VH-VL binders against Crossover junction endodeoxyribonuclease Hjc (hjc). Designs and how they scored, part 9

Target 1, 126 residues: Crossover junction endodeoxyribonuclease Hjc (hjc), of Archaeoglobus fulgidus (o28314)
Amino acid sequence: KGTRFERDLLVELWKAGFAAIRVAGSGVSPFPCPDIVAGNGRTYLAIEVKMRKELPLYLSADEVEQLVTFARGFGAEAYVALKLPRKKWRFFPVQMLERTEKNFKIDESVYPLGLEIAEVAGKFFQ
Below, E stands for the ipSAE of ESMFold2; O stands for the ipSAE of OpenDDE; V2 stands for 0.75 times the mean of E and O plus 0.25 times the DockQ between their complexes.

## First folded at step 4 (VH-VL; framework fv_felzartamab)

Design a2 (from z11 with heavy chain G50E; at its last look DockQ between E and O 0.64; V2 from the best seeds 0.00; counts 0 for: pae E 5.2 > 2)
Fold by ESMFold2, look of step 4:
Structure a2 (fold): chain C 126 residues (1-126), chain A 124 residues (1-124), chain B 107 residues (1-107)
Amino acid sequence: as target 1 above (126 residues)
Amino acid sequence: QVQLVESGGGLVQPGGSLRLSCAASGFTFSSYWMNWVRQAPGKGLEWVSEISSDSSYIYYADSVKGRFTISRDNSKNTLYLQMNSLRAEDTAVYYCARGPSYYEYDTSGYLDYWGQGTLVTVSS
Amino acid sequence: DIELTQPPSVSVAPGQTARISCSGDNIGDYYVYWYQQKPGQAPVLVIYYDSDRPSGIPERFSGSNSGNTATLTISGTQAEDEADYYCQSYDSSLSYVFGGGTKLTVL
């Protein structure tokens, strides 16, 4: 799973004013569990981390539901963080995802709308 | 400690061929993406080609596609550039440069170590 | 696709701050890297990931990148900082691209 990417993202979150941790073993937990949890004392994020060679990124309805379930219980905003080759990380609140008939996606129309890390740190989330 | 030593430069006629080599030492060569960058006399830097650590990803500048071939031999810690159909505009110092050692999907890289360069002159 | 534009030259007095720009459409979507090249020598990486310094690079070197412009800043510029400086990033086809270079003169 590119743990170096998650480590680098963690550093960027700390530089942006968040305290943030990776959730070890998140893929084997019997409970909903994000990849990263972050907070800056006023805003809290539950983040699913995705790396792809190209768009679109598809997310199953189950993945999105699990992220939202954790975020609601934790008091956090649910985000997808997407890394494409040689691009900076972009952050997508789950309400920004496009619906397909059964699932969700981020495609070329949505990708430019994603937030940069500084925008996540400096903006109010919904 | 990290060393990159280019060789194989020289004078060649237009339409000719030349093979550059870059001997690497002081690091685990097989873990790093490698690059060729050139600099024409009195001009700026121009990226030429990139090869992944296991040779599964290879990229070329448009100006050299179809004429140049990058390769590597990890057992000899050596990077190569085969240059065919050479033109006057290929005249430059050619640098071997070390790229990233990030995981397979990370191509966000920089060139942290450079060799001394080898001069290629294409002239009649 | 993307062209990186640098001023051909920048002059600064010793001890003053030098700023070298690197302009490209949406360059802030990509990481920018900076290289120093002294006459007859190979380039040396001085800034990576927009603003990080490799080990051994003095703290007076800093970088920023947002929107359409990345900037290399050298505070307290010294005579030994006189060199050519190149920015490097990527185009939309993920090829490496270099700026044209800036000659920094310390008078």
Scores: ipSAE 0.184, ipTM 0.732, lowest interface PAE 5.2, mean pLDDT 88
Fold by OpenDDE, look of step 4:
Structure a2 (fold): chain C 126 residues (1-126), chain A 124 residues (1-124), chain B 107 residues (1-107)
Amino acid sequence: as target 1 above (126 residues)
Amino acid sequence: QVQLVESGGGLVQPGGSLRLSCAASGFTFSSYWMNWVRQAPGKGLEWVSEISSDSSYIYYADSVKGRFTISRDNSKNTLYLQMNSLRAEDTAVYYCARGPSYYEYDTSGYLDYWGQGTLVTVSS
Amino acid sequence: DIELTQPPSVSVAPGQTARISCSGDNIGDYYVYWYQQKPGQAPVLVIYYDSDRPSGIPERFSGSNSGNTATLTISGTQAEDEADYYCQSYDSSLSYVFGGGTKLTVL
């Protein structure tokens, strides 16, 4: 199921001018590893892909830390890409995530602040 | 070739009932969400109801909730709309339209194929 | 629930560019679809996923969607493009929602 959504996101990223690939074994790698890596020659993304039927989305501190670690090492921006039913993909810089007691979340207050793919693509020009 | 053919329309009195059918062919019917959309004479399109490929999810417009029942028989490649307690404002051409596949439901929602429609007239 | 608002009519001369707007709160969060309907005919999907064209739809048809407005653009409008056009998206309950429709007249 996750593969389906990741593939969908790849298509959207390519349409937005990014070269993007799925990272094989992102769940079993001994090293920090995002689900998708993308770049357009100017902006580079390390993306954790999440799909939910409803908010809030919870993320563990560990997975966020791993994403950030990879992004920092790679020279990419760390993003959570969230897919809700029949909504466009929305992208959340990890800095935008709301901190909980031990983890992170995207709730109804944070979701509207998420970026469209075009915004992510155009961020370099802002 | 994808084909949708509606039937069952006609004249009915207010408070009456009518059952519409939509015969599908040219695609794997059981893999697609299906919809009913209606259009009153000289008016715009109004979504009526949607049913998932396996009937596990059903949605209705508020205007028809409690009165209309959408169903499907995948073995017969047929979509149904049971309309009860019909009102004058239900008068419309009723279209069946193919929605997204089960695989695409979360990412898409276009109605890519439509039938020719069947006219339902509710009048005393 | 989201409401999609379209202008009731748009007129263009042949060869000119027609633009039909579809406005709704946060419509940019959802994909918008466009349908063409000619008299006595069923609607035909002309744009999906905001800007993609189904096979057989002329390249002069294009779409965009951001913020609170989706737009159907017909460049080099032809007489055969005269029709009603409807935008479609979703409400918060994931129900289909149609705009009121726009009558495009080619003068």
Scores: ipSAE 0.622, ipTM 0.882, lowest interface PAE 0.8, mean pLDDT 94
ESMFold2 (binder alone), look of step 4: mean pLDDT 91; pTM 0.939

Design a3 (at its last look DockQ between E and O 0.68; V2 from the best seeds 0.00; counts 0 for: pae E 8.5 > 2)
Fold by ESMFold2, look of step 4:
Structure a3 (fold): chain C 126 residues (1-126), chain A 122 residues (1-122), chain B 107 residues (1-107)
Amino acid sequence: as target 1 above (126 residues)
Amino acid sequence: QVQLVESGGGLVQPGGSLRLSCAASGFTFSSYWMNWVRQAPGKGLEWVSGISSDSSYIYYADSVKGRFTISRDNSKNTLYLQMNSLRAEDTAVYYCARESGSYEWDYAFDYWGQGTLVTVSS
Amino acid sequence: DIELTQPPSVSVAPGQTARISCSGDNIGDYYVYWYQQKPGQAPVLVIYYDSDRPSGIPERFSGSNSGNTATLTISGTQAEDEADYYCQSYDSSLSYVFGGGTKLTVL
């Protein structure tokens, strides 16, 4: 069910000052469910967790729509957290995803723009 | 308990060949990336080569590409390093090291053998 | 390819804090691991994921990594901490790289 890296991501969010939970049964719900919800009293996140051997990461339009639908209703920002081999977790707001004809992707042009967790916590100018 | 035991080291002439083995026990060998790391006498550590759990990914340091071949036999819990065209600068203690975790994504070397000495000299 | 630079030696008095640097271009984009090696022995992992300790490693060992520098910190340094210390990371081609090593002397 969960991986070692997904559990490590949850711990990393807590270390960075977020309260975070893993959504149990996210793949079987008839309603949109992200993999993780997090908040630090200022920023609230709905996170879809992805691990890939290499780029590009493709995400289906349905998957992105479900994440956005949950985030809007929850009052959170929709993010993709991506783990590549030998790289730290990077965070991508859904508006950063590159569109294909039918779906979305994170490729080599987008990947360097991904945020580290500290940047997510301080992404606003305040 | 995890154990890694290297063998096959010895004295060879420049241009010669040698095959190292590493016998693994105490863990599910087929679930782990394995690596060779060497240390010349009085010098630091140098990564040599790595191989994924199912041999799908194989990597070499530039200094050994084309001369060394890493392989594994998961049915025998054994890691190998075939060293060809040996040079004096290949003289070192060669360590077998397990990459941490059970997936090809982990990057730490959490268990090491005691090493086997390879000496390349005329 | 990423090169990792460490000072060749660091000396510290017992009970004081030792800091061992590991420098590399954008090393903060990668996880850093630290190994302790005593004479005649194989290396032992003391820090992984920049700052985490394996079970059995004393709390006086800590690590950090940001920008171009990772640092191993040993607070309250003890005589048994005298050893060679290596940082290790990896490059974008999925190859591992070690720093040159730092001899820590506790005097």
Scores: ipSAE 0.012, ipTM 0.591, lowest interface PAE 8.5, mean pLDDT 86
Fold by OpenDDE, look of step 4:
Structure a3 (fold): chain C 126 residues (1-126), chain A 122 residues (1-122), chain B 107 residues (1-107)
Amino acid sequence: as target 1 above (126 residues)
Amino acid sequence: QVQLVESGGGLVQPGGSLRLSCAASGFTFSSYWMNWVRQAPGKGLEWVSGISSDSSYIYYADSVKGRFTISRDNSKNTLYLQMNSLRAEDTAVYYCARESGSYEWDYAFDYWGQGTLVTVSS
Amino acid sequence: DIELTQPPSVSVAPGQTARISCSGDNIGDYYVYWYQQKPGQAPVLVIYYDSDRPSGIPERFSGSNSGNTATLTISGTQAEDEADYYCQSYDSSLSYVFGGGTKLTVL
């Protein structure tokens, strides 16, 4: 099911002018590895893909750390891409995630701050 | 070729019941969400009800909740709409419509039947 | 929940560009679909995912969606484009919502 949503996100990224690929074996590799890597020659993204029926979305400190580690090494911005039912994909830079005691989350207060794909693409010009 | 054929429409008294059917062919019916959409004479489109491929998700418009029941028989490639306690405002052409796409939350209605007319009148 | 508002009618001369708006609060957060309906016929999907065209739909049909407005644009409008057009989206209750429809007249 995750693969299905990731494939959908790939299509959206390409439509937005990004070259994007799914990372094979994400979660199996002993090295930090996002679900999707994308770039448009100006902006580069390391994306963790999440799908939920409802908020909040919880993320472990470990997976966020791995995402950041990869992004830093690769020269990309670390994003969480979240898909809710009947909503467009929203992109959250990891800096936007709300910290919990041991983890991170995206709740109803953070979700509206998420970026659309066009906004992510346009950040280079801001 | 995808084909949807509605049947079961007709004239019914207020408070009466009617059961609509939609026969599907030309695609793997059991893999698609299906919906009913109606259109009152000279009016716009109104979504009525939707059902997931395996019937695990069912939704109704507020205007028909408690009165209409959507169901499907995937072995017969048929969608149903049981309409009870019919009202004059339920008078409309009823279309069955298939949701398209590989994304279970974001579908368009890519194929429609020609509709069946339901008239509720005393 | 989201409500979709369309102008009841739009008129355009042949060859000119027709624009049909679909307004709703934060409609840009949702995908919008457009349907064409000619008299006595079932609706036909002409735009999906805001701006994508199904196979068989002329390239003169295009769509956009941002902020509080989605727009169906028909460039080089032809006589056969005269029809009712409906926008459709979703609400937070996982229900489907249609606009009131727009009658496009080609003069």
Scores: ipSAE 0.093, ipTM 0.751, lowest interface PAE 2.7, mean pLDDT 91
ESMFold2 (binder alone), look of step 4: mean pLDDT 92; pTM 0.935

Design a4 (at its last look DockQ between E and O 0.52; V2 from the best seeds 0.00; counts 0 for: pae E 9.3 > 2)
Fold by OpenDDE, look of step 4:
Structure a4 (fold): chain C 126 residues (1-126), chain A 122 residues (1-122), chain B 107 residues (1-107)
Amino acid sequence: as target 1 above (126 residues)
Amino acid sequence: QVQLVESGGGLVQPGGSLRLSCAASGFTFSSYWMNWVRQAPGKGLEWVSGISSDSSYIYYADSVKGRFTISRDNSKNTLYLQMNSLRAEDTAVYYCAKDYPEWELDYYFDYWGQGTLVTVSS
Amino acid sequence: DIELTQPPSVSVAPGQTARISCSGDNIGDYYVYWYQQKPGQAPVLVIYYDSDRPSGIPERFSGSNSGNTATLTISGTQAEDEADYYCQSYDSSLSYVFGGGTKLTVL
């Protein structure tokens, strides 16, 4: 189920010029481990993949910290990739996440601020 | 080879009823969403109704809600559209359209039937 | 809900590039699909996921989508490309949405 969405995201990343791989065993590793790692020779991404039928998306402080830890060590930017039904993947730098009392979230106010994949790739011009 | 063949169209008076059928072949019918899309003479395309693979999700355009009923028989690889209380504005070619591929992702119509003409006139 | 707006008609000389726009608020947030329909025939998918091309569709067909506009581009337009073209997407009410269609005339 989740793997289907990750595979879809991989296709989109490769189409956008990123070399991308799924990280096997993500979520069960004793070390910080994102779902997907990607890079285009200039920008490097550590991506936590999320899919929801509706907003808001909640993320635990722990999973965000792990993502940031990995990203810092790897030399990548930490992103949350969110897929909603009938919407394109949207990418959220962890810095963009709204802090709650115990966790982080992406709600209706934050979602529009998310980036398209072309923007992440530096290929989007408005 | 994917094939979709519509049937059941014809001339009917306002307030009348028709039942359209779409016979599918060349793919695993029971695994895909199916849709009806219509086109009035000289006009554009209008989505009418959609049904999930197991019929657990059904959707209608506002213009046909309460009057049309979409259904499917996966054992017969057939899609149906029961049209009641027909109006002149329902006059159109009705196409059977196959969805691709997953409900949680974006859908599009990768295959269309040849269409069947429904004419509502007094 | 989104509304998709297309120009009613576009004309192009053979060999020239035809561009058909599909405008809608934040349409770039959605995938756009394009269909070609010739007289008396059913629509045929020519672009999916904004810019992907089904097998069998000539390479001269391409698509893009960002901001408020999706565009179908036909480079080196040929006589057989004369047809109606429809863009399609999906709205928040879980309904498929079509543009009004564009008649492409090859002069």
Scores: ipSAE 0.035, ipTM 0.700, lowest interface PAE 3.7, mean pLDDT 90
Fold by ESMFold2, look of step 4:
Structure a4 (fold): chain C 126 residues (1-126), chain A 122 residues (1-122), chain B 107 residues (1-107)
Amino acid sequence: as target 1 above (126 residues)
Amino acid sequence: QVQLVESGGGLVQPGGSLRLSCAASGFTFSSYWMNWVRQAPGKGLEWVSGISSDSSYIYYADSVKGRFTISRDNSKNTLYLQMNSLRAEDTAVYYCAKDYPEWELDYYFDYWGQGTLVTVSS
Amino acid sequence: DIELTQPPSVSVAPGQTARISCSGDNIGDYYVYWYQQKPGQAPVLVIYYDSDRPSGIPERFSGSNSGNTATLTISGTQAEDEADYYCQSYDSSLSYVFGGGTKLTVL
């Protein structure tokens, strides 16, 4: 995964009022591990971080299952954070992902529905 | 530290050709996108062209497409702009600008050279 | 293609706050960058990712971007801040685009 983008997202989460950490060694754990864990005292997030040059983003069923499993055990909401070139980070609750035959995706129909970081922080309730 | 030095500017007649060079140092040139940005005297900045670290992606502003060719030689840490069929409106200071590595996905110009003047006049 | 509109000039007294706008349709969907250019010099990056400062840029420089407007703010403006300021973002074809520039004068 791109470590620079994870660090950049970590900074943005801190600016938005979250305490956030990058999960060290997440790629070598035999247990479910997100890329980032964040919380602001009200909202708690388990985040899988993705960057792509273009849509669609595909996610394997295994990735999504691992993220959801961790989030449920931790008491967090499972999100995918996606960065496209020249666009700000957008955040997708796992339930927003579209199914493919056996995996998941974010395509042009889903991408505009993604949340901005302020919306994830709970600034806009409803 | 990062340095970008443009050269090759000068006076040329309309329809003529000129080749600009930008010598780069202080960073791993082969890892970064590079760009040309120009500024007509007394006017604002205009992006001209950009090239990826390995030359696999090349972009031009509409105003220069088909007339200008961007290239780079990573063994010499040098960026080039071949300008053909020059017009009076191409008169400008031409800046070499360093972008971020392509794996950063966002592109902006963190370092600029001092520029080289191109004058297209009869 | 997105057009970035800046006021041609802004004047401010020393010590006052200067605000330079950069307007474009849905510019808040994209990051905005700001460059300072003093007479006879190359542009210098002063704000990136809407609001971040490169090392060496004074804390009095700040930026914001939402909706259709990005703003460069200089608090406690000093004589040395007198310069042309350009915003930069992307058009709908993802080409780089600059605003027309704003001349900041410190009276």
Scores: ipSAE 0.006, ipTM 0.591, lowest interface PAE 9.3, mean pLDDT 86
ESMFold2 (binder alone), look of step 4: mean pLDDT 91; pTM 0.925

Design a5 (at its last look DockQ between E and O 0.09; V2 from the best seeds 0.00; counts 0 for: DG spot H103, pae E 9.8 > 2, placed apart)
Fold by OpenDDE, look of step 4:
Structure a5 (fold): chain C 126 residues (1-126), chain A 122 residues (1-122), chain B 107 residues (1-107)
Amino acid sequence: as target 1 above (126 residues)
Amino acid sequence: QVQLVESGGGLVQPGGSLRLSCAASGFTFSSYWMNWVRQAPGKGLEWVSGISSDSSYIYYADSVKGRFTISRDNSKNTLYLQMNSLRAEDTAVYYCAKEGYSDGWYEGFDYWGQGTLVTVSS
Amino acid sequence: DIELTQPPSVSVAPGQTARISCSGDNIGDYYVYWYQQKPGQAPVLVIYYDSDRPSGIPERFSGSNSGNTATLTISGTQAEDEADYYCQSYDSSLSYVFGGGTKLTVL
């Protein structure tokens, strides 16, 4: 259901110097699988893509664990990419996610801490 | 059951103003985006304006920007459309439309009111 | 904003398959929604997310969307399906746009 929105993110990633590819069947795979994998030849990203009309964004512990598992195995940084209406994509390292009782979330307090794609790119060029 | 009832339509002269209301019931009004969609006589549907659940996000069609104001009162389960500087081309049936949601994703306008007619004429 | 183009009218014999197109540049990059409107009534959502049906919508209604064209397909068209049909989508800012509408006539 997020396929249409992932295409926009791919364009932004390529513009930022990342080769990026959508992972087909990410929701159906029996193995941990992000929505998008990206890399610039030095640093790699495993990205879970989310779009919401408003905050908060809730993420299950399971999907976060899968993302982390993949990222660790692949040698990538695990990120949540979030698109809100009339806002640029923001990227959240999984470490930045706020824990709930059993899950994770991005609320109004965490959202401003998210990185823009240029910042993500800049971070990896340092 | 979900119900949306529009009111406030009527005849107004060009340059005049009207305020439409939409009374909602049968669902948690404060949890859903609401929209206005209009239809000129014998013509197609045109999206007019949308507002998020807590009014943090507001959108307008270019054709009404600067003239129309969408708002809501969640305590009254009511959606509003203040229409100023009305033009003949604003003549239409105005529908209140609820957005369907699943996990924060837009699932179309899943419920509509029966509409209220606004006629702008000299 | 994207622009959506529909044929003004489509005719079909009872029991035959009706296809209503909705064309727009890269419309396949967006989800498309379809509405049915009968005379004197409010629109009714019949397809969302390109191809999903709300509860209560007959299975003969289906949708697809790829490239520059979305299509509403009504298999085994019935007399009661005669209506105006509108496609709808959104841009990256979640502003909404409707097609011009198609009048489906069941002969």
Scores: ipSAE 0.019, ipTM 0.702, lowest interface PAE 4.8, mean pLDDT 91
Fold by ESMFold2, look of step 4:
Structure a5 (fold): chain C 126 residues (1-126), chain A 122 residues (1-122), chain B 107 residues (1-107)
Amino acid sequence: as target 1 above (126 residues)
Amino acid sequence: QVQLVESGGGLVQPGGSLRLSCAASGFTFSSYWMNWVRQAPGKGLEWVSGISSDSSYIYYADSVKGRFTISRDNSKNTLYLQMNSLRAEDTAVYYCAKEGYSDGWYEGFDYWGQGTLVTVSS
Amino acid sequence: DIELTQPPSVSVAPGQTARISCSGDNIGDYYVYWYQQKPGQAPVLVIYYDSDRPSGIPERFSGSNSGNTATLTISGTQAEDEADYYCQSYDSSLSYVFGGGTKLTVL
């Protein structure tokens, strides 16, 4: 269900110099559809948003494939944005995800490699 | 024990200003989002404003935007509400409320102060 | 914005089940939180995430949320449950919103 953290991610993207929108009805669309699309004139993002109580985060292969399919067609980079308790948002390009037998995960070996929003933007702001 | 103690309420004239404070204890204040919620006499609850743990996100109800400023000082474990250009409709008990946090998932306003009364009247 | 509508009052006999509704368009797509407020006191959170109880809240308090209606249910209602009850959720912009409140009377 919707949370204040998802709205706050949009605000954080705007503060980092991205124009960003939440994709209305993304969970009910028959077509590949990310949660958020963003761009800053240099970097364009298709973002799947995840909030978890603890690691690992598991992502289904179907979910990742849908995100990648949209990103390729849109001309964007596919990212997973992950929020853990009391931590800032971290961003994982889909190439950073660890493969399981059939699916993908972000565990304690991958989580430290995640990017902060300034690193995704490719620029120091303020 | 979690405790939230509001202060700074009182009687003011329309157009006046007040600064409310909320002293927090019994939890790691700097880890939690904080809010102000008000209740006019005999009326229901109205959310007023919220602030993230590091102050990077600040939110206001439309009714107070531009007139009220929320802030926090994590070194003093204190939440503030600066209220300017006060109107009769701002008359209410103002509560300090802590957001609950179950493993990164919002659990509602889990602890509230006793409230401080603000009366705006000529 | 989405308005959360509650009945102004609900009356129940001691030991009976009280049900307090909170109606809003597609409220079942959002988590609902419930607060109890006794006269002269600050609100107390009694239900979060539609149906979960904080520590110290009696098992007689339960909640549900689907479609356009969330419901707070108090089974075996006791005199001490007499209070005002508020639902809280989000508006269409995901800002916090409270319902108008319901006075529960135990006769």
Scores: ipSAE 0.006, ipTM 0.583, lowest interface PAE 9.8, mean pLDDT 86
ESMFold2 (binder alone), look of step 4: mean pLDDT 92; pTM 0.940

